Miniprotein binders against Primase homolog protein. Designs and how they scored, part 19

Target 1, 337 residues: Primase homolog protein, of Arabidopsis thaliana (Mouse-ear cress) (f4i6e6)
Amino acid sequence: MSENVPDHQSTNGFSSSDFFVPEEEAGKKVVLSKLVTLMRKLSEQGIDAQNCPPGVRSCLICPKCEVGDSGEKSLTLYIYPDGSSAKWTCRRKCGLKGVLQVDGKLVSKDPIGKVERKITVESIKLEPLCDEIQDFFAARAISGKTLERNRVMQKRIDDEIVIAFTYWQRGELVSCKYRSLTKKFVQERNTRKILYGLDDIEETSEIIIVEGEPDKLAMEEAGFFNCVSVPDGAPETVSSKEIPSESKDTAFKYIWNCNDYLKKASRIVIATDGDGPGQALAEELARRLGKERCWLVKWPKKSEDEHFKDANEVLMSKGPHLLKEAILNAEPYPLKS
Below, E stands for the ipSAE of ESMFold2; O stands for the ipSAE of OpenDDE; V2 stands for 0.75 times the mean of E and O plus 0.25 times the DockQ between their complexes.

## First folded at step 13 (miniprotein)

Design a32 (at its last look DockQ between E and O 0.14; V2 from the best seeds 0.00; counts 0 for: placed apart)
Fold by ESMFold2, look of step 13:
Structure a32 (fold): chain B 337 residues (1-337), chain A 80 residues (1-80)
Amino acid sequence: as target 1 above (337 residues)
Amino acid sequence: SPELKKKVRKLLKEAYRLWDKARELGDPELWQEAWRLMKKILKLKQLAKNGDTEELEQAVEELKSEAEELEEKLSEKAQE
């Protein structure tokens, strides 16, 4: 029982339930639980260890080399028998290696995260929306028709349901961002960063950029389909540096990835959140996109002292007409900082 | 409480249908009226999880009447 700690006071709380097990059997259950967790974490990294026994070296197809290799099993995987960790090394030129702790993050010099994954609705186990999620959106004035058009889906994670915002390019699934009902966010790992709703701005002369996926959905309720949202959160402040080169502009990589769509627009309406971070995002977008073709939305007042924060709040409080008016009244973006 | 929950589910299904109809018509006032009805029914659904009271049963009947009035307005608008 190597998992025991010197402080045995914490183990005195055993349940008297019908499923009590002896210490030896409990120790085996702990190791088995760790192995299940480790196998799940390996799968999340693109390593299929289903037929890889612990305690022996296994050869697998390298997830990094897979994009250019005809199927050679160049990745060596070792799973520690106690279930605490796994390590791997690729024998080929890619040099991929790493270690994964069951309770920790990846520990590698060349993480698997360098390789863009190809995903499908099936491979990441997305489901059609249940009634609970549909009702959640209805309470935010987002209709089922809008959800269907945007292919909003769901995913089961440990018996909980999360919202799945699906990111598409030219009809193919590229990435997915998950949101719990308690507003916790996570993105599919190792996928390309693009704008949400990208296919809706193909060949359009006017583009609307909002901050969050719910705001893109709210814009559709107001009749605007030529709208996208950013995949990441807003910066806290505007950078004091000049715009980085493409290879160094990691925080705004999605702008560069979507340049072919964005460069065609003659008018870009920036409708980010009305708070400090939203204003910083607007400036960062406008300086990259060309301020001379940008317009800025100022959200309406909700009181003498306050303005609405975002498009969804306007929709919920004042309906689609006022939201539409706010967009139509966008002002030219200031050319001076 | 299972009987009340069934009544609320049926009413909610009707509310979704009416809201879709209002959206298709493009009338801002009818859209807001349909959505306010939807919100009331969603709140009733949450309250119905906590039990079945005479007030909740009365609320179901009141909201059914409100939905019938809204359907008439939507039908009249669609004929214009």
Scores: ipSAE 0.629, ipTM 0.884, lowest interface PAE 1.3, mean pLDDT 83
Fold by OpenDDE base, look of step 13:
Structure a32 (fold): chain B 337 residues (1-337), chain A 80 residues (1-80)
Amino acid sequence: as target 1 above (337 residues)
Amino acid sequence: SPELKKKVRKLLKEAYRLWDKARELGDPELWQEAWRLMKKILKLKQLAKNGDTEELEQAVEELKSEAEELEEKLSEKAQE
């Protein structure tokens, strides 16, 4: 009676569940990269898509309709969920229509020629400064004479009076930046981005670049007429990337648009804010303008542990003479980052 | 009072004139004095919107005297 012992083959069932996680994350990263590229390329077409979710029809202001004050969102934008392409159409008579592929094929029937909207003081309804706005600048040590020379105006937007910083080029109004008393900034839409005070540097060999329009006005109170400010605020951080080509350098398009003025300068004094963003702006400006031409302002001490933030703070606290001294004591821009 | 608001507006115009003159002379001390006066008058203009009348009339006369003293100093400095 031979006892057949049954061999129990234990089949270790390896569960196949763990392999699927890497491909979905890789796919999402590819789509995100395409979307970032597509958003940049839409911005290059004058289409601000930052708040436009993929797979949804977003309504935007049409860059071609020039419908300034009506706020009418006549442009329909659709971004494909895969980030491969975007399409837009205006519902108004301008008929603006385009397709952008992420690979670079722009099928625009109408080139959105970046028709920089022509504006006038009257067309954007600018008003002379009221006493309240004059008092606001006076409280910042900025005179009515400086405000008048720099054509600082106001605009009524709904029930609010906002400060209007007017941007001129060759005596033409090119853009306007609005500042609320609550420090909200809005730029006039579809206008050319230039430096504030650009005409003041047309024939100057030395220029001063500050961050804010109030700092440009403060520099004039110190006797510097060769000062400009940047239209867009400082970047949070210095870009680790190489300087983009002109066509891709959208954040600094104002530098490119002013290049003919900036080329004439032999000396460029950078007087941006003393904070991290202001230092990042200084480096980004110096890299574009040539570090060898650049000088850096160090703001004077406010206390043992604190420095003044900007030109306007120096002016308000210490007067125009110390502001002038700080600019005259600018150091050569550090060549080594 | 409408009259007090008129006095404050006149005083503020004077403070602007003195501050412009101090800037043109380029004297740091006179600029700081003119700037202090300007800040006091701007504060007074805000208070005059809120309605406290009696303390504001005295403050207007004190700030007129400070403005007259500053005009004298600015005039002396402009003759040097």
Scores: ipSAE 0.719, ipTM 0.903, lowest interface PAE 0.7, mean pLDDT 86
ESMFold2 (binder alone), look of step 13: mean pLDDT 83; pTM 0.795

Design a33 (at its last fold request DockQ between E and O 0.37; V2 from the best seeds 0.62)
Fold by ESMFold2, look of step 13:
Structure a33 (fold): chain B 337 residues (1-337), chain A 120 residues (1-120)
Amino acid sequence: as target 1 above (337 residues)
Amino acid sequence: SPELKQEIDELKKAVRKLLKLAYRLWDAARELGDPELWQEAWRLMKKILKLKQEVKELEQLAENGDTEELKEAIEELAQKVEELLSEAEELAEKLEELGDPELAKQIEELAEKIRQLLES
């Protein structure tokens, strides 16, 4: 039913040279066209099939398994000789497999683009912190020792230097969030979503959760090292729905990814921003974590009509002792909200 | 003017050294845990960071600015360096009284280098 026959160029009434592709040549051309289509669609999925002949198994590097500097080719690809489909499976225990039909349907149990990358400081070209970035943080009352402890780094993107907030789990780099000095944000693609500073809460019964990385750093200036920040932005409002299951809770995936750390806490101090989105974030966190073990920080007044927005602002204006006081005066989280 | 651009470069070096001085004072105040010394050290740090930005702005204007206005601006910023250096030395005396006497000697050595840059 397909119209991919060159009958649109067939001329009627020409004397001599009406040329149709013989049925056998047309069959080979149809198969070749299907194979080209499959290779293009495989390339769109990140699978380079240019040197993968049909009818035989080809070995490729599995993007999910990534084997460091050894280059093991654990992904097998098979392209059916009739051009109808291609399939791939990983021979390692990662479980990656999929099928691609020439008609454009992707049938995959674990799509390539969902695979978490393993990164290193070297592989993403992070640099030691320069004086300009250190001075930027000093202006925010964040010391060089705090920057070193949190392994804050930098990256050159084009001709701009950006701050690199490095996310670690059990001593391994997991992700990185970049921030320009003009508040442009970029996240490393296809990396696991975890809390910033996660290793600092592994062995603590009390945990402090702040909204942004600068606030986690500010907490350390006040003597609180058992602090983490969320990797994503705050929601505008609280969802009216019940808490989704893990598979559906994509906006708060980092809570589920970090459950083993969070479930140990007997007391969770929520110190998100004082604005509407920050309060919405506090509610979303508290209802997932258990409001009965949550405390809420109320930031002190900045002026008669205004409250400080976050921990770093308190630090910059009132110093570390008043920031510490604000945390110590956290109130039990309201059970009905 | 190459002479004025050299003076701006010397001013930048002086401000960088003054900022190093401020970082060391701030670290010392942070280790002592004294709220008043912390605030004093950090206020000094902020003043020097502002001065750094003013020197950077002067350097940008020097590419297209009037020579006489540049000379007046350089002299004004050099005087600010000296004033902030004096504040740093006073803070160092307070910190020596409460903490590390080696810190005050290192601060005085760096202060001498800064004053030499300003006179050169």
Scores: ipSAE 0.660, ipTM 0.867, lowest interface PAE 1.3, mean pLDDT 82
Fold by OpenDDE base, fold request of step 14:
Structure a33 (fold): chain B 337 residues (1-337), chain A 120 residues (1-120)
Amino acid sequence: as target 1 above (337 residues)
Amino acid sequence: SPELKQEIDELKKAVRKLLKLAYRLWDAARELGDPELWQEAWRLMKKILKLKQEVKELEQLAENGDTEELKEAIEELAQKVEELLSEAEELAEKLEELGDPELAKQIEELAEKIRQLLES
């Protein structure tokens, strides 16, 4: 009678708890990536969803109703919590309705036709600058003469006065960018994205490109009238991808919209911010414009270890002469990244 | 006090005139294109813009009800107006020597109106 010793197979119960944490974090990262993609695609439809939490019905101004000063948030937006889709509907007579899938096509019978709306100074209720806004620019070494030439205006929005940077093309008002005194920026909705100061470069063979509208104004104080600024700020990082086709290059649509001006330039001076985003913008501009035509501004030293950030900081700290010198001393743009 | 409110209102008028003077001096310095005069006019402009903010803060001090602190603050800001007016007159003389003869007369008329507002 051979005693079968039972082999106690010690089932090492690997606790299933430790495997769930990486999958939940991976799942959250996938959802976040979908939400970021969805937010971008909503913005491409003229729907600003930055302040719209997923799983909540947000009320927004309808991009089709164009209800100016009524403040009526008639568009209801819902973003699904998984980032898979968003849906919107206007409660007004325009009936605007759409569904966006993150991985799919826009399923809208009413594509928000990106009808670039025509605007005028009167239609968007722009006002001449008050003394407070003039003083705000004077505190940045930007004169009333430069403000007037560039048609810098103001707008009342509720009880707040905002700076209005007016974007012109062939003497027509095409867009407007609003800046609060607290540095919040808002672009005029359903308007064409172009460079700020575009008409100043229509007949010039040399152009200067800066990041901000204040830097464009600072460049005029230095005696440069051939300067433009970009409507959208700098990207955080240079894209490792090839330059998209025009139809896919949505972040740089303003370059494509201005191509008839930019193609005439024999020399392009890039004078973006000295920081990482400004350097990323410089590379993205140079790749699109042709690096062989591009020159790069190096901002002067502020101290032994620091450089000035932008054209307006140079102007405020050292005056128009040193800003002029920095632009004249621009170096050929590096062909190798 | 209604008297202290009147003093603040006259000080605000003086600073507004001084700021107008600073704009004219800075425009003249910009037109001449002299780097040193530009820096001097720009430095003066920044001081006067700061003074304009300090005078706005007197309104808040007046709401808090300390009458002695408010009087001292008005007197200090009035002295700063006189100092900045003297700096503006010195800059005006330098700008006149370099070719803006109409500027000096316009500055004298503004300076006299500022002094009258500080004496009232």
Scores: ipSAE 0.757, ipTM 0.891, lowest interface PAE 0.6, mean pLDDT 86
ESMFold2 (binder alone), look of step 13: mean pLDDT 80; pTM 0.790
OpenDDE base, look of step 13: ipSAE 0.726; ipTM 0.884
ESMFold2, fold request of step 14: ipSAE 0.586, 0.642, 0.636; ipTM 0.827, 0.863, 0.856
ESMFold2 (binder alone), fold request of step 14: mean pLDDT 79, 79, 79; pTM 0.777, 0.780, 0.785
OpenDDE base, fold request of step 14: ipSAE 0.752, 0.757; ipTM 0.890, 0.892

## First folded at step 14 (miniprotein)

Design a34 (from a24 with R30K; at its last look DockQ between E and O 0.17; V2 from the best seeds 0.00; counts 0 for: pae E 1.6 > 1.5, placed apart)
Fold by OpenDDE base, look of step 14:
Structure a34 (fold): chain B 337 residues (1-337), chain A 96 residues (1-96)
Amino acid sequence: as target 1 above (337 residues)
Amino acid sequence: SPELKQEIDELKKKVRKLLKEAYRLWDKAKELGDPELWQEAWRLMKKILKLKQEVKELEQLAENGDTEELKEAIEELEQKVEELKSEAEELEEKLS
């Protein structure tokens, strides 16, 4: 009597744990794409939101208030974390407010009209330089004659005197950049962004591009009148992306606005800051201007291990002769990154 | 003291005159295009700009400081004014 013990077929149920990894990454990519689109559309409204994290109330300079109020960040911007929308409100008398949806509707009660304002020295209340501001530039090896030729002025803002770098095009005042003694910068609102010193390059085949307005003034002290500076300073990093179309290249709109001047140049010397941002600016300029026309300045050594940062530091430390030599010794811009 | 305030006001006039001279010499050195003369004029300019700042700090000392400390500080800055005048005269001779 052989008891047939029944073989219990243990059905090993392979629980296929489907790794549903794909949906969360897809969701994050969608939010990121919305945020990028929203940032672009905010910039199209004259709202620089690049440093405004989603889900946080950022305080910005209101694009509608007059420049010359105390640098007060009176515009509150809020970007929704999902990138669906942004809202802004100015706390000042201008009352500027709007809502932008990523999917289309701009509900601005006050359209920030992209109308470039005409300005004059009188309309923005510019004054001749006081002795304190002249001494500030003298301490930087920049003379009164260089300040006068470049129409460096001042403005009273509340109880503070700020330096006014005036931006001209064809003898008309187009914009102004204000610098406090504490190194805070403010651009004149709803004005055309151009290069500083643009009229000096109208008829030149060779141009020098520097980062700061003080470096443009330092170049003049070295005998270079064919020098311009960029209005917005340096980007933190080089973009890995292709060069945007003119309509999308908002950060470099000043290059496009000056394209008729820059096209005439056969040689472009890039003399931006020696730091990481200055190198990033140099690459972004060279890509837009054509690397084959570009030359790159290497700042001279300050010590064994250090280089000078900018043209004004070279001037202050070593004088106009060494600054001139550094510009004359510019190397062809590297064609391959 | 009203007297010490007058001395500070006279010192400020001396420094303003000296600074105006330093600007003239520095512009002249630049126009000549000599690197050594430019460096000498620039060194003088920096010393006089520093002196102008020290005279501004003396005004704050005049509001809150001791009277004897203020007299000593005025005398030291008057000595620096005379030294920097001599340096400016020597530079004018080299620029001539």
Scores: ipSAE 0.742, ipTM 0.900, lowest interface PAE 0.6, mean pLDDT 86
Fold by ESMFold2, look of step 14:
Structure a34 (fold): chain B 337 residues (1-337), chain A 96 residues (1-96)
Amino acid sequence: as target 1 above (337 residues)
Amino acid sequence: SPELKQEIDELKKKVRKLLKEAYRLWDKAKELGDPELWQEAWRLMKKILKLKQEVKELEQLAENGDTEELKEAIEELEQKVEELKSEAEELEEKLS
């Protein structure tokens, strides 16, 4: 899977095999490069311009308006043929409109990138797990019942299948994170960032926070269902700055989005990865959540000079009882870093 | 060789059946809450998954490989299937 939306480059009007480049063809290359830049910037705004030729109005599904039982395409997009700018407007009451210039600025009444998409299993074309992915998880000591309970699904992208970790809040699909079998990750764009397994902690006073979705699944094999994982990767290091306000804390937005669940907990067990970034993540979580209610898991030794990295590795190597012991032996989080 | 390809297809079916049994036994071990039986069932699962990969590799050998090497490999994998079936039967007895 690609880190970005599909590339919207146009090749119309240029030939790669010519040995001579007249002035007219040089001008076409300049316009083409501008169009490529515009299409990239449009995709960053959530507008898929792949099949939108310059010079004509194209109708697209509006990112802010939901498509009900009809496939209404209420957003009009116009890409100027010289590649200088693009403009769009929604004909529905949402009022979405904007202008984007190739020189870099966005002029919009309601920026598209701030609209959270509503998604469903059907709208993002998720499939039940195939045998290959079930076997992949079985090799990691994660059972089919655990996969079913967590609604782990798949998506076919070209001829490749990827794992789909589905994120739910009060029974509604909120987001989805994809993982290839080679550990490449992509998340559904413009969806709310929440904790994985959020519904499992709504009615609990003790919660466990792990780093990755496989670790949340591994916790269930050890009998812990009050567990969530973070949707993003770990930071490299702890920030030297004070905790940002909610509007500025974009890297940890999921903590703010899930505050109603997290504030109820009297005890938070932090069981992130045992490496440097995992320890940095633990500190960033603990300082936001309140270190006085946090406990820290230290993963057991793998050898004299090496510790297990995460919960899934412990489960695979030592079984569910030793994973459970590691969690139960969590130590109070240090009040000073 | 059509005969050898048919033998490989039958081997694949035997491995799929064995894997399905392994999943069932693993679920039983989890339900009992016995950690040693859980680990025994999962070890069996891992062996069968390795066997499945070996059969996949054998299938690729059948496309471009030597027929005598292929026949010996098929026989070896069929013996592994029988050994793992016996392990599964012993595990099921322990789960009862």
Scores: ipSAE 0.538, ipTM 0.837, lowest interface PAE 1.6, mean pLDDT 83
ESMFold2 (binder alone), look of step 14: mean pLDDT 86; pTM 0.852

Design a35 (from a24 with K20Y D27E; at its last look DockQ between E and O 0.81; V2 from the best seeds 0.00; counts 0 for: pae E 1.7 > 1.5)
Fold by ESMFold2, look of step 14:
Structure a35 (fold): chain B 337 residues (1-337), chain A 96 residues (1-96)
Amino acid sequence: as target 1 above (337 residues)
Amino acid sequence: SPELKQEIDELKKKVRKLLYEAYRLWEKARELGDPELWQEAWRLMKKILKLKQEVKELEQLAENGDTEELKEAIEELEQKVEELKSEAEELEEKLS
């Protein structure tokens, strides 16, 4: 495609005074602001533009195409250097294409961001657990009955077997998160983001939220079945004081997707990891869910100056009864940040 | 040699049977609800899982030939099997 952008000049010469911003610098500040806005709007549409420089054609995985394990980058994206607009086209049969103006509305044949694949155990080739995976969990004090109850499965990828944590809503498979034995995690692409174990909290007034699927399984060994885990990792820090609107809250979309389940709870016990990111996750969850109904778990001491990191570590070191005690000792979440 | 491979195969079978017993005992301890017995059963199961891994590593080393060190390692692992069998029998008595 031909270049269709105005010429821009970046100045590195002669500093401006503290009280003035030259017109050239102000113009580039406006363009940078537009580019940030475009990237945010693209992300809200399901297009990750973080590594897509303006003025060049970038290839991405198409959010609509059913690209199984291949990872083909069939979507082309172009961001105009002046920050005015971005356009994309998928070269596959789906025909997805669109244009986004920084100060206008989305124009596309098939809006992205509304595309959610429907999957089944068969369509993504999940299989029952083999002995190696069962032994892996037994070494972490998680029983076969817990694995069966949560429909933990596996998938063969080339010569490797990975753990498959299956996500269900009202008895239907919605998504799946894979874990290799080398601790690499991959989510099924273009599937709805929900809490792990969501059906276990549909008819309960008290729920427990943990950070990872193994922690949800560990909670069941301690007798807590009213437990869910988040599908994503923890943030490094709390993002801002203002909670984004639903359409802008992509990092916590699972909270909004599961609101019908979460709003029923009178008591929410937050049992995220005990490190800085886990504490940031707890704050992000609590401020969205309502701190007045939240309790916070503090994991017991491991040594004089260390605490256990998570529920599975407590289970493995202290057994199910002491894990239960840690949950029962949860304290009201602080109402001030 | 064929004899050493057969010894390793028999060791694998012994460990498999022992692991099956450990899973059964751990389930019984879970049903009983006794914290100390649960921990004892789980620790036994972990020891057997470690033994299973050691046998797997020994089998891989045996692909490179038969050494006196391999024969001594087999004897050491068989001794561990007998020790863990005794531990499992003691645990089963506690659970009965």
Scores: ipSAE 0.556, ipTM 0.854, lowest interface PAE 1.7, mean pLDDT 83
Fold by OpenDDE base, look of step 14:
Structure a35 (fold): chain B 337 residues (1-337), chain A 96 residues (1-96)
Amino acid sequence: as target 1 above (337 residues)
Amino acid sequence: SPELKQEIDELKKKVRKLLYEAYRLWEKARELGDPELWQEAWRLMKKILKLKQEVKELEQLAENGDTEELKEAIEELEQKVEELKSEAEELEEKLS
């Protein structure tokens, strides 16, 4: 009587290795999405927070003080590191105070007027360029003639002289962007956002779009007068979303404001920075302008492994001829993303 | 020294004049559209912009520096001004 020892089938328990997607990465993406939403909503309130790091107290001009006079950064802004909210307070007599929550609750004591104000060279106290700012542009291979034609000016803000990029439309001063020598940007408040150099493209069928105001000036040194730059710089990443309606496309409001000029163009050369943000800007521009009209500049090699970053770097390193060649060698924008 | 301050002020005048000349030559090279002349004018402009910065650094040194070290530094920058004037004259001849 052979005892059949029952084979204990050892059930190999497949340990489902739970792919712990690190909760930290999911958390960071949520915070980033909140911050982007918060920045947009601050902009809708006339608070430019693009250069305001979360968790730091930033000083901004006050949108309500409208004191074009002093450039005083009387508005204190604080963005919470979690992207949940932002708070602002003006230290001046206007008393502007608000809290914005990412969920959409706005508590403001004073409505920030969304009215575009008229400005003049005199009303914002612009000055002719001093030698120090002329030298700063000369060190970038940008001539006094190019500075003068583009109405590059300066402003005294406290004890600092800042570069003033003047934005014109039909011979009227519409906006101004201030740049410190330390690369801090400030835009003139409650002004219409347009492209820099907009009047240069009023009657042109071909246009060049660059990222920075210095790159627009560098294009002129290469003999291109049909060049414009974007007021707000590049986004960090391409939006996976469909193109917002005009009323919701706050980040690209300057494209909509310039649509009457841009619709006339048969050819649009995109010459944004060669970095990730510049590529993201190129895609966002091409999506809005129509990819079939767009051409993309590839910056020439700087070394075996490196390309030039922007038009001004090409100009400074290789001269106006190589910059001109890079623009003439632009390729059709890729239709298939 | 009041004397060394006067020498630095004279050096600053020489450098400003040289920078104006280099700027004029560089604009002329741009208008001609010659790549080689543009590069030569641009090299000269960069040298003179550097010299202007070296003179600004010398002014800061003059507030706190040794008198003999300051004299030697003034003499070196004066020699550099004369070299860069000669380079500017040679470039003017090529642009004419």
Scores: ipSAE 0.642, ipTM 0.859, lowest interface PAE 0.8, mean pLDDT 86
ESMFold2 (binder alone), look of step 14: mean pLDDT 86; pTM 0.854

